# Ledger of designs, part 26: VHH binders against Methionine aminopeptidase (map)

Target 1, 301 residues: Methionine aminopeptidase (map), of Saccharolobus solfataricus (p95963)
Amino acid sequence: MTEDELNKLLLAGKIAAKARDEVSLDVKASAKVLDICEEVESIIIENKAFPSFPCNISINSEAAHYSPTINDEKRIPEGAVVKLDLGAHIDGFISDTAITISLDSRYQRLLDASKTALEAAITNFKAGLSIGEIGRVIEKVIRAQGYKPIRNLGGHLIRRYELHAGVFIPNVYERGLGVIQSDSVYAIEPFATDGGGEVVEGKSITIYSLKNPNIKGLSSRENELIDFIYTRFNYLPFSERWLKEFSTNVDELRNNIKNLVKKGALRGYPILIEIKKGVVSQFEHTVIVKGDSIIVSTKSL
Short names: E, the ipSAE of ESMFold2; O, the ipSAE of OpenDDE; V2, 0.75 times the mean of E and O plus 0.25 times the DockQ between their complexes.

## First folded at step 10 (VHH; framework vhh_7d4b_2)

Design t8 (from n2 with S50R Y108W; at its last look DockQ between E and O 0.86; V2 from the best seeds 0.72)
Fold by ESMFold2, look of step 10:
Structure t8 (fold): chain B 301 residues (1-301), chain A 121 residues (1-121)
Amino acid sequence: as target 1 above (301 residues)
Amino acid sequence: QVQLVESGGGVVQPGRSLRLSCAASGFTFSYYDMGWYRQAPGKQRELVARISGSGGSTNYADSVKGRFTISRDNSKNTMYLQMNSLKPEDTAVYYCAAGRYYKFGLEWDYWGQGTQVTVSS
């Protein structure tokens, strides 16, 4: 990693942390999820970065992967436990961070479980450590609070323009996952729940990415959309909300996206729901490993 | 060392049944979603069925709904695919896979070498 690359990672982290901390104050009952996520994305863009993926807002038993659609009218329910997950990038150097806000004080201990697990994981994070040991630390903290970690969802290695670069950072103890590498960037994201400790796919799909730009048999319009996506987002995830400049006809746009997913040009990411409908908390930081040092790029300013 | 080993493939007549097994070792089986994929000659590998780590949730391709049943026995580290009312179009190499959610998707960390299923008279 060069000093220039490190500086871009640090700046992307600061911008994501700013957006997270400012916008979390607006997470209130009856607020539109669209307004919250657009505010996050606007702060990122106004600070000369780009969202590394669509701002996620996931409520109660939804663990991840909801981003508002065009003209979305969804609002925060009373007493909601809300996961706000966002990221920024500068030239493909990525930050990824999340916070949980509870509008119901009964869930504070659940929030504390995943938050304290994240702090413990970061304290133990070092080059050469077995990746499964990070999972052990997270699991121990969460179970000590009487909750379950989510075992089939976790953190990940990050590379330039790659949100998930092929290394899993677990929330439970596991052997055989290799070791933490120096000169590397990781997302650590404990998930805790009062449910079964597992996620499954729901029906809603609001986040997509380019999968194969060379699919045959696409119409001229479909190829134009693929080129639009590639030039703006590369292989990073995107929302239909970011495609309004391509088409003002929302139904036509949605049909094009649906067809491109069906044809294999795009990948859709269904929402993830706790299997027993338990409430989920999440906290996440991006961590840079440099020599024997650890830098939390997304720490509060 | 991680291994996924499929068994139970073979040649059968249309309308008959087969049961595929996938024996897993070298990782914590219950932590992983498991899936059956198939690949016919000249075609893309496609998802046939998927089952959550606990076994509490399943998903099937439209072409096999009502005919195929995925299951798992976490005490034996084994996943199964019961294939009833087999058709010639089910002819393919069947693969088992194990995966988890990284951030924006289920990623299949481990794959078996596959077992051939041929449905013909």
Scores: ipSAE 0.626, ipTM 0.846, lowest interface PAE 1.8, mean pLDDT 94
Fold by OpenDDE, look of step 10:
Structure t8 (fold): chain B 301 residues (1-301), chain A 121 residues (1-121)
Amino acid sequence: as target 1 above (301 residues)
Amino acid sequence: QVQLVESGGGVVQPGRSLRLSCAASGFTFSYYDMGWYRQAPGKQRELVARISGSGGSTNYADSVKGRFTISRDNSKNTMYLQMNSLKPEDTAVYYCAAGRYYKFGLEWDYWGQGTQVTVSS
């Protein structure tokens, strides 16, 4: 990892943290999720970065991966537990962070579970440590709070223009997951729930990514869309909201996206729902491992 | 050390049944979603069925709904696919897969070598 790369990572983290900390204050009952996410993404752009992925705003039993669509009218319910998940990147150097806001004081312990677990994970995070041990730490903290960790959803290795690079950071102990590597970047994101501790895919898809830009047999317009996507987002996730310049016809745009998903050119990501419809909390930081040092790039200033 | 071993494939006539098994080892079986994929000659690999770690949730391709049933026994680290009313279109190599959810979706971390299923008159 060069100094230039590190600086970009740090700056990306700082920008994401700024967006998170500022916009999280706007999370309130009856607020439009679209307004919140647009503000997040605007702050990132205004600070000369790009979103690593579309702003996620997941509510209650929605664990992750809901991003507003074009003209989304969804609003935050009274008493909602809201997960705001966002990231900024500079030249592909990615940050990833999340915060949970509860509009119901009864869920404070749930928030504390994942927040404390994240802190504990970071405290123990070091090169050479078994990744499974991080899972053990997270699991212990969450269970001690009387909640369940989500077993099948967790953190991940981050690489340039690659949001997750094949390494899973679990919320429960697992053996054989390898060890933490120096000169690597990880997202640590404990999930806690009062439900079953497992997520399943919902029916809604609001986030996409380029899967195969070389699919044959596509129309000229479909190929144009692929080029448009690749040029702007590479293989990073995107929202239909970000494709407005390609087409002002929302239905046409959605149909093209749908067809490209069907044809295997794009991947769609369903929202993730807690299997027993339990309420979910999440906190997340990006951690840079450099030798014996750990840097939390998305830590609040 | 991770292994997924499929069995139960073979040659059957249309309308008959087969039961596939996938024996897993080398990882915490119950923490992973399991799935069956299949790949026919000249076609892309496609998801046939998926089951959550606990077995509490299942999903099927439209082409197999009502005919195939995915299940798992976590005590035996084994996943199953009961295939009824088989059709020639079901002919493919069937693969077992294990995965978890990353940002932003399910990633299959482990794959079996596959078992051949042939449905022909």
Scores: ipSAE 0.714, ipTM 0.875, lowest interface PAE 0.8, mean pLDDT 96
ESMFold2 (binder alone), look of step 10: mean pLDDT 91; pTM 0.923

## First folded at step 11 (VHH; framework vhh_7d4b_2)

Design u1 (from t5 with K103A; at its last look DockQ between E and O 0.01; V2 from the best seeds 0.00; counts 0 for: pae O 6.4 > 2, placed apart)
Fold by OpenDDE, look of step 11:
Structure u1 (fold): chain B 301 residues (1-301), chain A 121 residues (1-121)
Amino acid sequence: as target 1 above (301 residues)
Amino acid sequence: QVQLVESGGGVVQPGRSLRLSCAASGFTFSYYDMGWYRQAPGKQRELVARISGSGGDTNYADSVKGRFTISRDNSKNTMYLQMNSLKPEDTAVYYCAAGRYYAFGLYWDHWGQGTQVTVSS
């Protein structure tokens, strides 16, 4: 990791943290999720970065992967537990962070569970440590609070232009996951729930990424869309909202996206829902590992 | 003060090569995408090539693919455009630009004054 690369990572983290901290204050009942996410993304762009992925705003039993679509009218309900998940990147150097806001005081302990778990994970995060041990730490903290960790949803290795780089950081102890590497970037994101402790895929998909740009048999227009996507997002996740410059016809755009997913050119990320419809909390930071030191790039300013 | 200074332009015969340079100052060079634009007489300014902050990503206009190569040296705060197999159609004022890349397009914050490239027999 060069100094320049580190600086980009740090700046990306700073920008994401800024967006998170500012917009989290605007999470209120009856607020449109689209407004919230557009504000997040606007702040990121205004600060001369670009979203690492579409702003996620997942509510209650929705654990992750909901991002508003074009003209989305969804609003935050009264008493909602809202996960705001966002990131900024500079030249593909990525930050990833999340915060949970509860509009119901009864869920404060649930929030504390994941928040405390994140802190514990960071405290114990070091090169050479078994990744599974981080899971153990997170699990212990969450369970001690009387909640369940989400077992099949967690952190991940981050690489340039690669949000999920193939290494999973669990929220429970898992063996055989390797060790934390120096000169690497990780997202740590404990999820806690009062439900079953597992997520399942919902039916809705609101986030996509380029999977295979070289799929054969695509129409000229489909290929054009792929080029558009690749040029702008590379392999980072994107929203249909970001494709407005490609087409103002929403139905056509959605159809093309759907077809490209079907053909294997694009990957869709289904909304993840807690299996027993439990309420979910999440906190997340990006951690840069440099030798024996770690830097939390997305810490509050 | 932000400055982008182009150099290397001139008059050449078709088939010849030129190498343009853009020296940047007054901003964190490696944080910016860099690009070359050109504007021919009577035509709109068009993107010729773009390179990401780290140099890891490049884009080219179809008309110059295979002939032009964009590169950068962040240690020198300089961007380059190697132009080979030049054609009369490449005649234009070439502009250096620095900016940020967004999903909605490239937003160029800084521009050079331009350097003339003329390809003629």
Scores: ipSAE 0.023, ipTM 0.263, lowest interface PAE 6.4, mean pLDDT 93
Fold by ESMFold2, look of step 11:
Structure u1 (fold): chain B 301 residues (1-301), chain A 121 residues (1-121)
Amino acid sequence: as target 1 above (301 residues)
Amino acid sequence: QVQLVESGGGVVQPGRSLRLSCAASGFTFSYYDMGWYRQAPGKQRELVARISGSGGDTNYADSVKGRFTISRDNSKNTMYLQMNSLKPEDTAVYYCAAGRYYAFGLYWDHWGQGTQVTVSS
């Protein structure tokens, strides 16, 4: 990677860490999820970056992939275990980070399980190490605390404008996954649960991305929306909340998105729910591998 | 070496049944969501059915609900598709796939070579 690319990755990480650390203090019972996520996204924009995906706020057995909708009235329940997952980018150089906040002290050990697993994974993370050994480290820490890692959800390789770059970072031991590469960027995100240790799709879809901009048979308005999405977000995920400049008619906008998903132009991402409805904790950092060095771009100030 | 090997395809008359199998090796089978896809000539590949790693959750395409049943036996590293009441529209190459969730989506990292199912009079 060039020095300019590294500097953009580091700055994107610092901005994401700032948003995470500041907004986590406002995660309280009765707070609107929309207010929390808009605050995250505003901090990122005010610091001259863009959200790399819509702010996620996932509660209790919801593991991932809920982002507030337009005029969302959902509020944080009392005693909630809340995953706040967010990221920033500068010219497509991405950061991705998450924290869990528990409003119920009985879940502190569950939080400690995924947090300590992340710390252990980062301590062992280096170019040439087997990817499956990272999963072993995570799994051992989580199971030692009496919890299960989520085995079908994990971290990933990141490339410019590409959150998914074809490499999975597991939360359980697995052979044959290859090795960690130098000059690469990874998200490491242990998930721990008191449930069954796997996720399934729920019905809610609040996050989308461009899949195929060249679908034929679209209306003129549909093609305009595709162009708007590509110009603003490239292939990165987006929320309907970010499309108000294109159209303030919410029903029309939602119908256009639905049709574009049906026609294969867009992909929707359902929420992920723990299969036994167990409570889920998550902690996540973005790490940059450069030579023999590991840089945690999303580390707290 | 990761391998997914489909079997059980063939030529059958409408209204009859087939059972497809997918034998997996080279990865920890129970950690993966498994799926059956199909592709007819001139059509896009489509998801037919999906089953979670534990077997506790399944999803089906609308066109096959009530007729097809996905299952898995983690002790044998094998996934199955029981296809009942077959129609000519079910004619396709059927592919086994294995995947997990990362970077927002279920990504199918491993694919089989496919097995032909032909439903004709």
Scores: ipSAE 0.719, ipTM 0.882, lowest interface PAE 1.2, mean pLDDT 94
ESMFold2 (binder alone), look of step 11: mean pLDDT 92; pTM 0.928

Design u2 (from t5 with K103M; at its last look DockQ between E and O 0.01; V2 from the best seeds 0.00; counts 0 for: pae E 8.6 > 2, grease 26 > 24.2, SAP .685 > .668, placed apart)
Fold by OpenDDE, look of step 11:
Structure u2 (fold): chain B 301 residues (1-301), chain A 121 residues (1-121)
Amino acid sequence: as target 1 above (301 residues)
Amino acid sequence: QVQLVESGGGVVQPGRSLRLSCAASGFTFSYYDMGWYRQAPGKQRELVARISGSGGDTNYADSVKGRFTISRDNSKNTMYLQMNSLKPEDTAVYYCAAGRYYMFGLYWDHWGQGTQVTVSS
């Protein structure tokens, strides 16, 4: 990791933290999720960065992967537990962070569970440590609070222009996951729930990423869209909201996206829902491992 | 003050090579994508090549792929364009540009004054 790379990571983290901290204050009942996410993304852009992925705003039993679509009218319900998940990148150097806001004081303990777990994970995070041990730490904290960790949703290795770089950081102890590497970047994101402790895929997809730009048999228009996507987002996740310059015809755009997913050119990320419809909390930071040092790039300013 | 200064342009015969340089100052060079544009007489300005802040990603126009190579030295705040196998159709004013990504793509915030490249027999 070069100094320049580190600086980009740090700045990206700072920008994401700023967006998170400012916009989290606007999360309230009856607010449009689209407005919230547009504000997040606007702040990131205003600070001369680019969103790592479309702003996620997942509510109650929705654990992750909901981002508003074009003209989305969804609003935050009364008493909702809202997960705001966002990130900024500079030149592909990525930050990823999340917080949970509860509009119901009864869920404060649930929030504390994941928040405390994150803190514990960070405290124990070091090069050479088995990744599974981080899961153990997270699990212990969450369970001690009387909640369940989500087993099949957690942190991950981050690389340049690669949000999920193939290493999973679990919320429960898992063996055989390797060790934490120096000069690496990780997202740590404990999920806690009062439900079953697993997520399942919903039917709705609101986030996409380029999977294979070299798929054969695409139409000229489809290829044009692929080029458009690649040029702007590389392999990072994107929203249909970000494709407005490609086409103002929403139906056409959605149809093209759908077809590209079917053909294997694009990956869709289904909304993840708690299996027993339990309420989910999440907190997340990006951690840079540099030798014996741990830097939380997305800490509050 | 932001400055982008191109150099290395000139007149060459077809098949020959030129190396353009762009010296940057007044901004954090490594935080910007850099690019070369060119504008031929009577034509629109077109992207020739782009390189990411770290130099890890590059893009080329189809017309120059395999012949041109974009690179950068962040320690020198300089971007380069090695142009091999030059053709008459490569004749244009070449512009250095620095840009950042936004929601809808890369926006070029800074431009050089341009350097003339002429390929003729």
Scores: ipSAE 0.031, ipTM 0.266, lowest interface PAE 5.8, mean pLDDT 93
Fold by ESMFold2, look of step 11:
Structure u2 (fold): chain B 301 residues (1-301), chain A 121 residues (1-121)
Amino acid sequence: as target 1 above (301 residues)
Amino acid sequence: QVQLVESGGGVVQPGRSLRLSCAASGFTFSYYDMGWYRQAPGKQRELVARISGSGGDTNYADSVKGRFTISRDNSKNTMYLQMNSLKPEDTAVYYCAAGRYYMFGLYWDHWGQGTQVTVSS
């Protein structure tokens, strides 16, 4: 890792932390989810970075993978437990961070479970440690609070222009995941729930990424959309909200996206919902492993 | 109820072939990537082969490339592993797994109980 690459990672982290901390104050009953996520994305752009993925806002039993759609009218319910998940990049050097805000004091212990698990995971995070042992730390903390970790969600390795670069950081003990590598970047994101401890796919798909730009048999318009996506977002996730310049007809745009997912050019990320409809909390930081040192790029300042 | 049931394991001589099958039920088979893992005594579980939900994309461990072929029949909810030119080093319990891509990558949601493959004279 060069000094310049590290500086971009650190700056992307600071910008994401700024957006997270400022916008979390606006998570209130009746606020539009679209307004919240657009403010996150605006802060990132105003600070000369780009969102590394669409701002996610997931409510109660929704665990992950919801971003507002074009003209989205969804609002935060009274007493909601809200996960705000966001990230920034500079030249493909990525930050990823999340916070949970509860509008119902009864869920504070649930929030504490995932937050404390994140702190414990970071304290134990070092090059050479078994990745599965991080999962053991997270699982122990969450279960000690009387909750369940979500076993099929977790953190991940990050590489340049690769939000999820093929290494999983679990929320439960697992064997065979290898060891934490030096000169690497990881997201650590414990999820806790008062439900069953597993997510399933819901119906809604609001987040996509480029999977294979070389699919044959696409129409001219479909190829133009693929080129537009690659030029602006590379392989990073995107929202339909970022495609308005390509098409003013929302139904046509959505149909093109659906066809490209079906044909394998794009990947869709359905909303993830707790299997027993339990309430979910999440906290997340990006961690840079450099030599024997750990740097939390997304910590508050 | 989700089930993955492996079959086709056994004891064979080096250089011979085996064909493993994994019968799946309780989920929409074509939406899932399928994989074969193996675990030898005293070793960590390792990915042997993966095949995409459509069947159009495959990946193999270096140690089995050119010898093993993964395939699937979505009409029968079944995945296969053709294992040719078997070596003693292929001796392991072989597990069927079903997974999907999340934003953090491929995660194996479901696992079978495993089938023993032993390559010995």
Scores: ipSAE 0.012, ipTM 0.346, lowest interface PAE 8.6, mean pLDDT 91
ESMFold2 (binder alone), look of step 11: mean pLDDT 91; pTM 0.921

Design u3 (from t5 with F104M; at its last look DockQ between E and O 0.87; V2 from the best seeds 0.73)
Fold by ESMFold2, look of step 11:
Structure u3 (fold): chain B 301 residues (1-301), chain A 121 residues (1-121)
Amino acid sequence: as target 1 above (301 residues)
Amino acid sequence: QVQLVESGGGVVQPGRSLRLSCAASGFTFSYYDMGWYRQAPGKQRELVARISGSGGDTNYADSVKGRFTISRDNSKNTMYLQMNSLKPEDTAVYYCAAGRYYKMGLYWDHWGQGTQVTVSS
């Protein structure tokens, strides 16, 4: 890792932490989810970075993968447990972070479970450690608080322009995942729940990415949309909210996206929901491993 | 080491049934979503069915709904696909896959080598 690459990672982390910390203060009952996520994305852009994925805002039993739609009227419910999940990049050097805000004091212990698990995971995080042992640390902390870790959703290795670079950081003990590498960047994101400890796909899809730009039999308009997506986002995730320059006709845009997913040109990311509809908490940091040192790039100022 | 081994494929007449099995080893089976994919000659690989780690949630391709049933037995580290009312268009190599959700999607960490299913008169 060069000094320049490290500086970009640190700056991307600082910008993501700024957006997270500033916007989390606006997560209150009756606030529109659209306003919250657009504020996150605006702060990132105003600070000369780009969102590495659409801002996620996931409520109660929703664990991940909801981003507001173009005219989204959804508002934060009374007593909600809200996961705000966001990321930034500078020249493809990515940060990824999340916080949970609870508007119901009954869930403070649930928040403490995932937050303390993150702190414990970071304390133990070092080059050469078995990745499965990070899962053991997370699992132990969460279960000791009386909750279950979510076992089929977790953290990941990050590389330049790759939000997910093929290594899973589990929330439960697992053998055979290899070891933490020096000179590497990881997202660590414990998820805790009072439910069954597993996520399943819901029906709502609000986040997409390009899968195969060479699908045959597409209409002229569909091919234009593929070109627009490829030029601006390549294979990175995007929201329909970022396609307004392509089309102001929202119904047509959504129909084109739906058809492109069905034809295999785009991948959709369905909302992830706790299988028993339990409430989910999440905390996440991006960690840079350099030699025997650990740097938390998304740490608050 | 991780292994996924499919079995139960073969040649069968239209309207008949087959049951595929996928035996898993080398990882904690119950932590993974499991899926069956198929690939017919000249076609792209497609998801046929998916089942959650606990077995409590399933999903099916429209072309197989009502005819195919995915299941798993976590005590045997095995996933199954019961294929009823088979049609010639079900002819394909069927692949077993195991995966989990990363931040931005389902990733299939492990794949089997596939088993041939041929439906012909």
Scores: ipSAE 0.655, ipTM 0.851, lowest interface PAE 1.5, mean pLDDT 93
Fold by OpenDDE, look of step 11:
Structure u3 (fold): chain B 301 residues (1-301), chain A 121 residues (1-121)
Amino acid sequence: as target 1 above (301 residues)
Amino acid sequence: QVQLVESGGGVVQPGRSLRLSCAASGFTFSYYDMGWYRQAPGKQRELVARISGSGGDTNYADSVKGRFTISRDNSKNTMYLQMNSLKPEDTAVYYCAAGRYYKMGLYWDHWGQGTQVTVSS
C-alpha cells in the first residue's frame, strides 16, 4: 500500500463518515427514503468523491440492500429501526460504513448489541489473527445482549474497485476462514436481530452491478448502457437513479436493465430480509490494516 | 479442508426420478446457504435451487418448479435434490454450492466438482 493509496482510502472514509453523521440526523418518521439517500450521495459528490454503492436504507426486518428507485415514494414509518449503509470512493479506493437509527426506544438494546460488537471486533482486529476469531468476538457480544447474530450476512475484504474481494468477515465463529492480512482493507459489519439470525432474499431488486461487459447478442442500445455503466461505476454497484443521464425514459431504462440482468450482463441484488421477520440492527466501519496497527477510516470526525 | 461432494447422478429415461446428494465438510454447514447449479452443454451455468442455512427458505428456477425439491439435513451436513419427472432438457452437470451473503448479495464460496445427470430415451 502506497502512501497515495492510503491517503485516498482515508479521505474516502472521512467523506463517508461525514455523510453518515450528517444525514443520520435526518432519519425520522415520514421522511422519504429517496430524500435521505440523495442527500447522502450529494454530500459524497460535493466532497469530490463518488458513492461506493447506492445508499442503502433498510427498515425493520429489512436487513440490507434497499436503495430507493426513481421517484420512490417510500417513507420511514413511525417507530422504525433504520439501517443507513453508505460508502464513498476516490479513484476506486473504497469506504463502507453503516449505522442504525431507532425511532423506538424499545430497540436501544438491539442497537447496542451490534454497535458494541463492532467496537469489540475493531479492538481485536489485527494482522495474523484468525478471521474466525473476529466472528467469535462479535457473536459473544451480541448473544450476551440477548440477541442473535446474523450468520449468513457479514463483512468483507475490500479492494480497489472491488467492494467484495472474496473474504468474508463473519458475525459468528467459523473455522478455516484464514487470517487477517496486513496492507488490506476490511469492512466489519455486525448484524444483530431479535429474529432467527438468518437473512433471505426478498423479491425487490433496487441495486445492480456490472457482471459481464462482454456478453454477446446485445442490442446497440444495451451495449451503450453497458459502456455507460462501466465508464462511470466500473464494477461497483449502482442504482437506476444514477442512469438518468443515459435515459429520461424510466420505463425504457428499467426494461433495458431487466433485459441485461436476464442476459447475464448485469447482476441484481435482492433486498435481504430477516427470516423470522425480526428487527435488525447494523453498524459498520472500514478498517485498514497496516502492519501491527489498524486504522478505522470511517470513524467520526 | 472444505469439500463438497456430489452423488446420485446418472442416466435415466424421461419421466423418471433421481435424487442428488451433496456431502459437505470443512465448514459450518448450517451457516451457509446451499444451492444446486447445473450446466448443460453449450449453455451457461444456472441456478436450479437454493435453500437457506436453516432450511426455512427455498427458491427454484421456473423450469424446475413443481418437479424438483431441495432439502438439507444439517445434522448430516448434507443437501439433497429430489428430481422428479425428469426431462431431456434437464441433462447437465449438476454442481453443489455453498454461499453466504456479502454486501449486496449471495456469493458462493465453495463448489463441488459436479455430477452428471443425463435424461434420454
Scores: ipSAE 0.699, ipTM 0.868, lowest interface PAE 0.8, mean pLDDT 95
ESMFold2 (binder alone), look of step 11: mean pLDDT 91; pTM 0.922

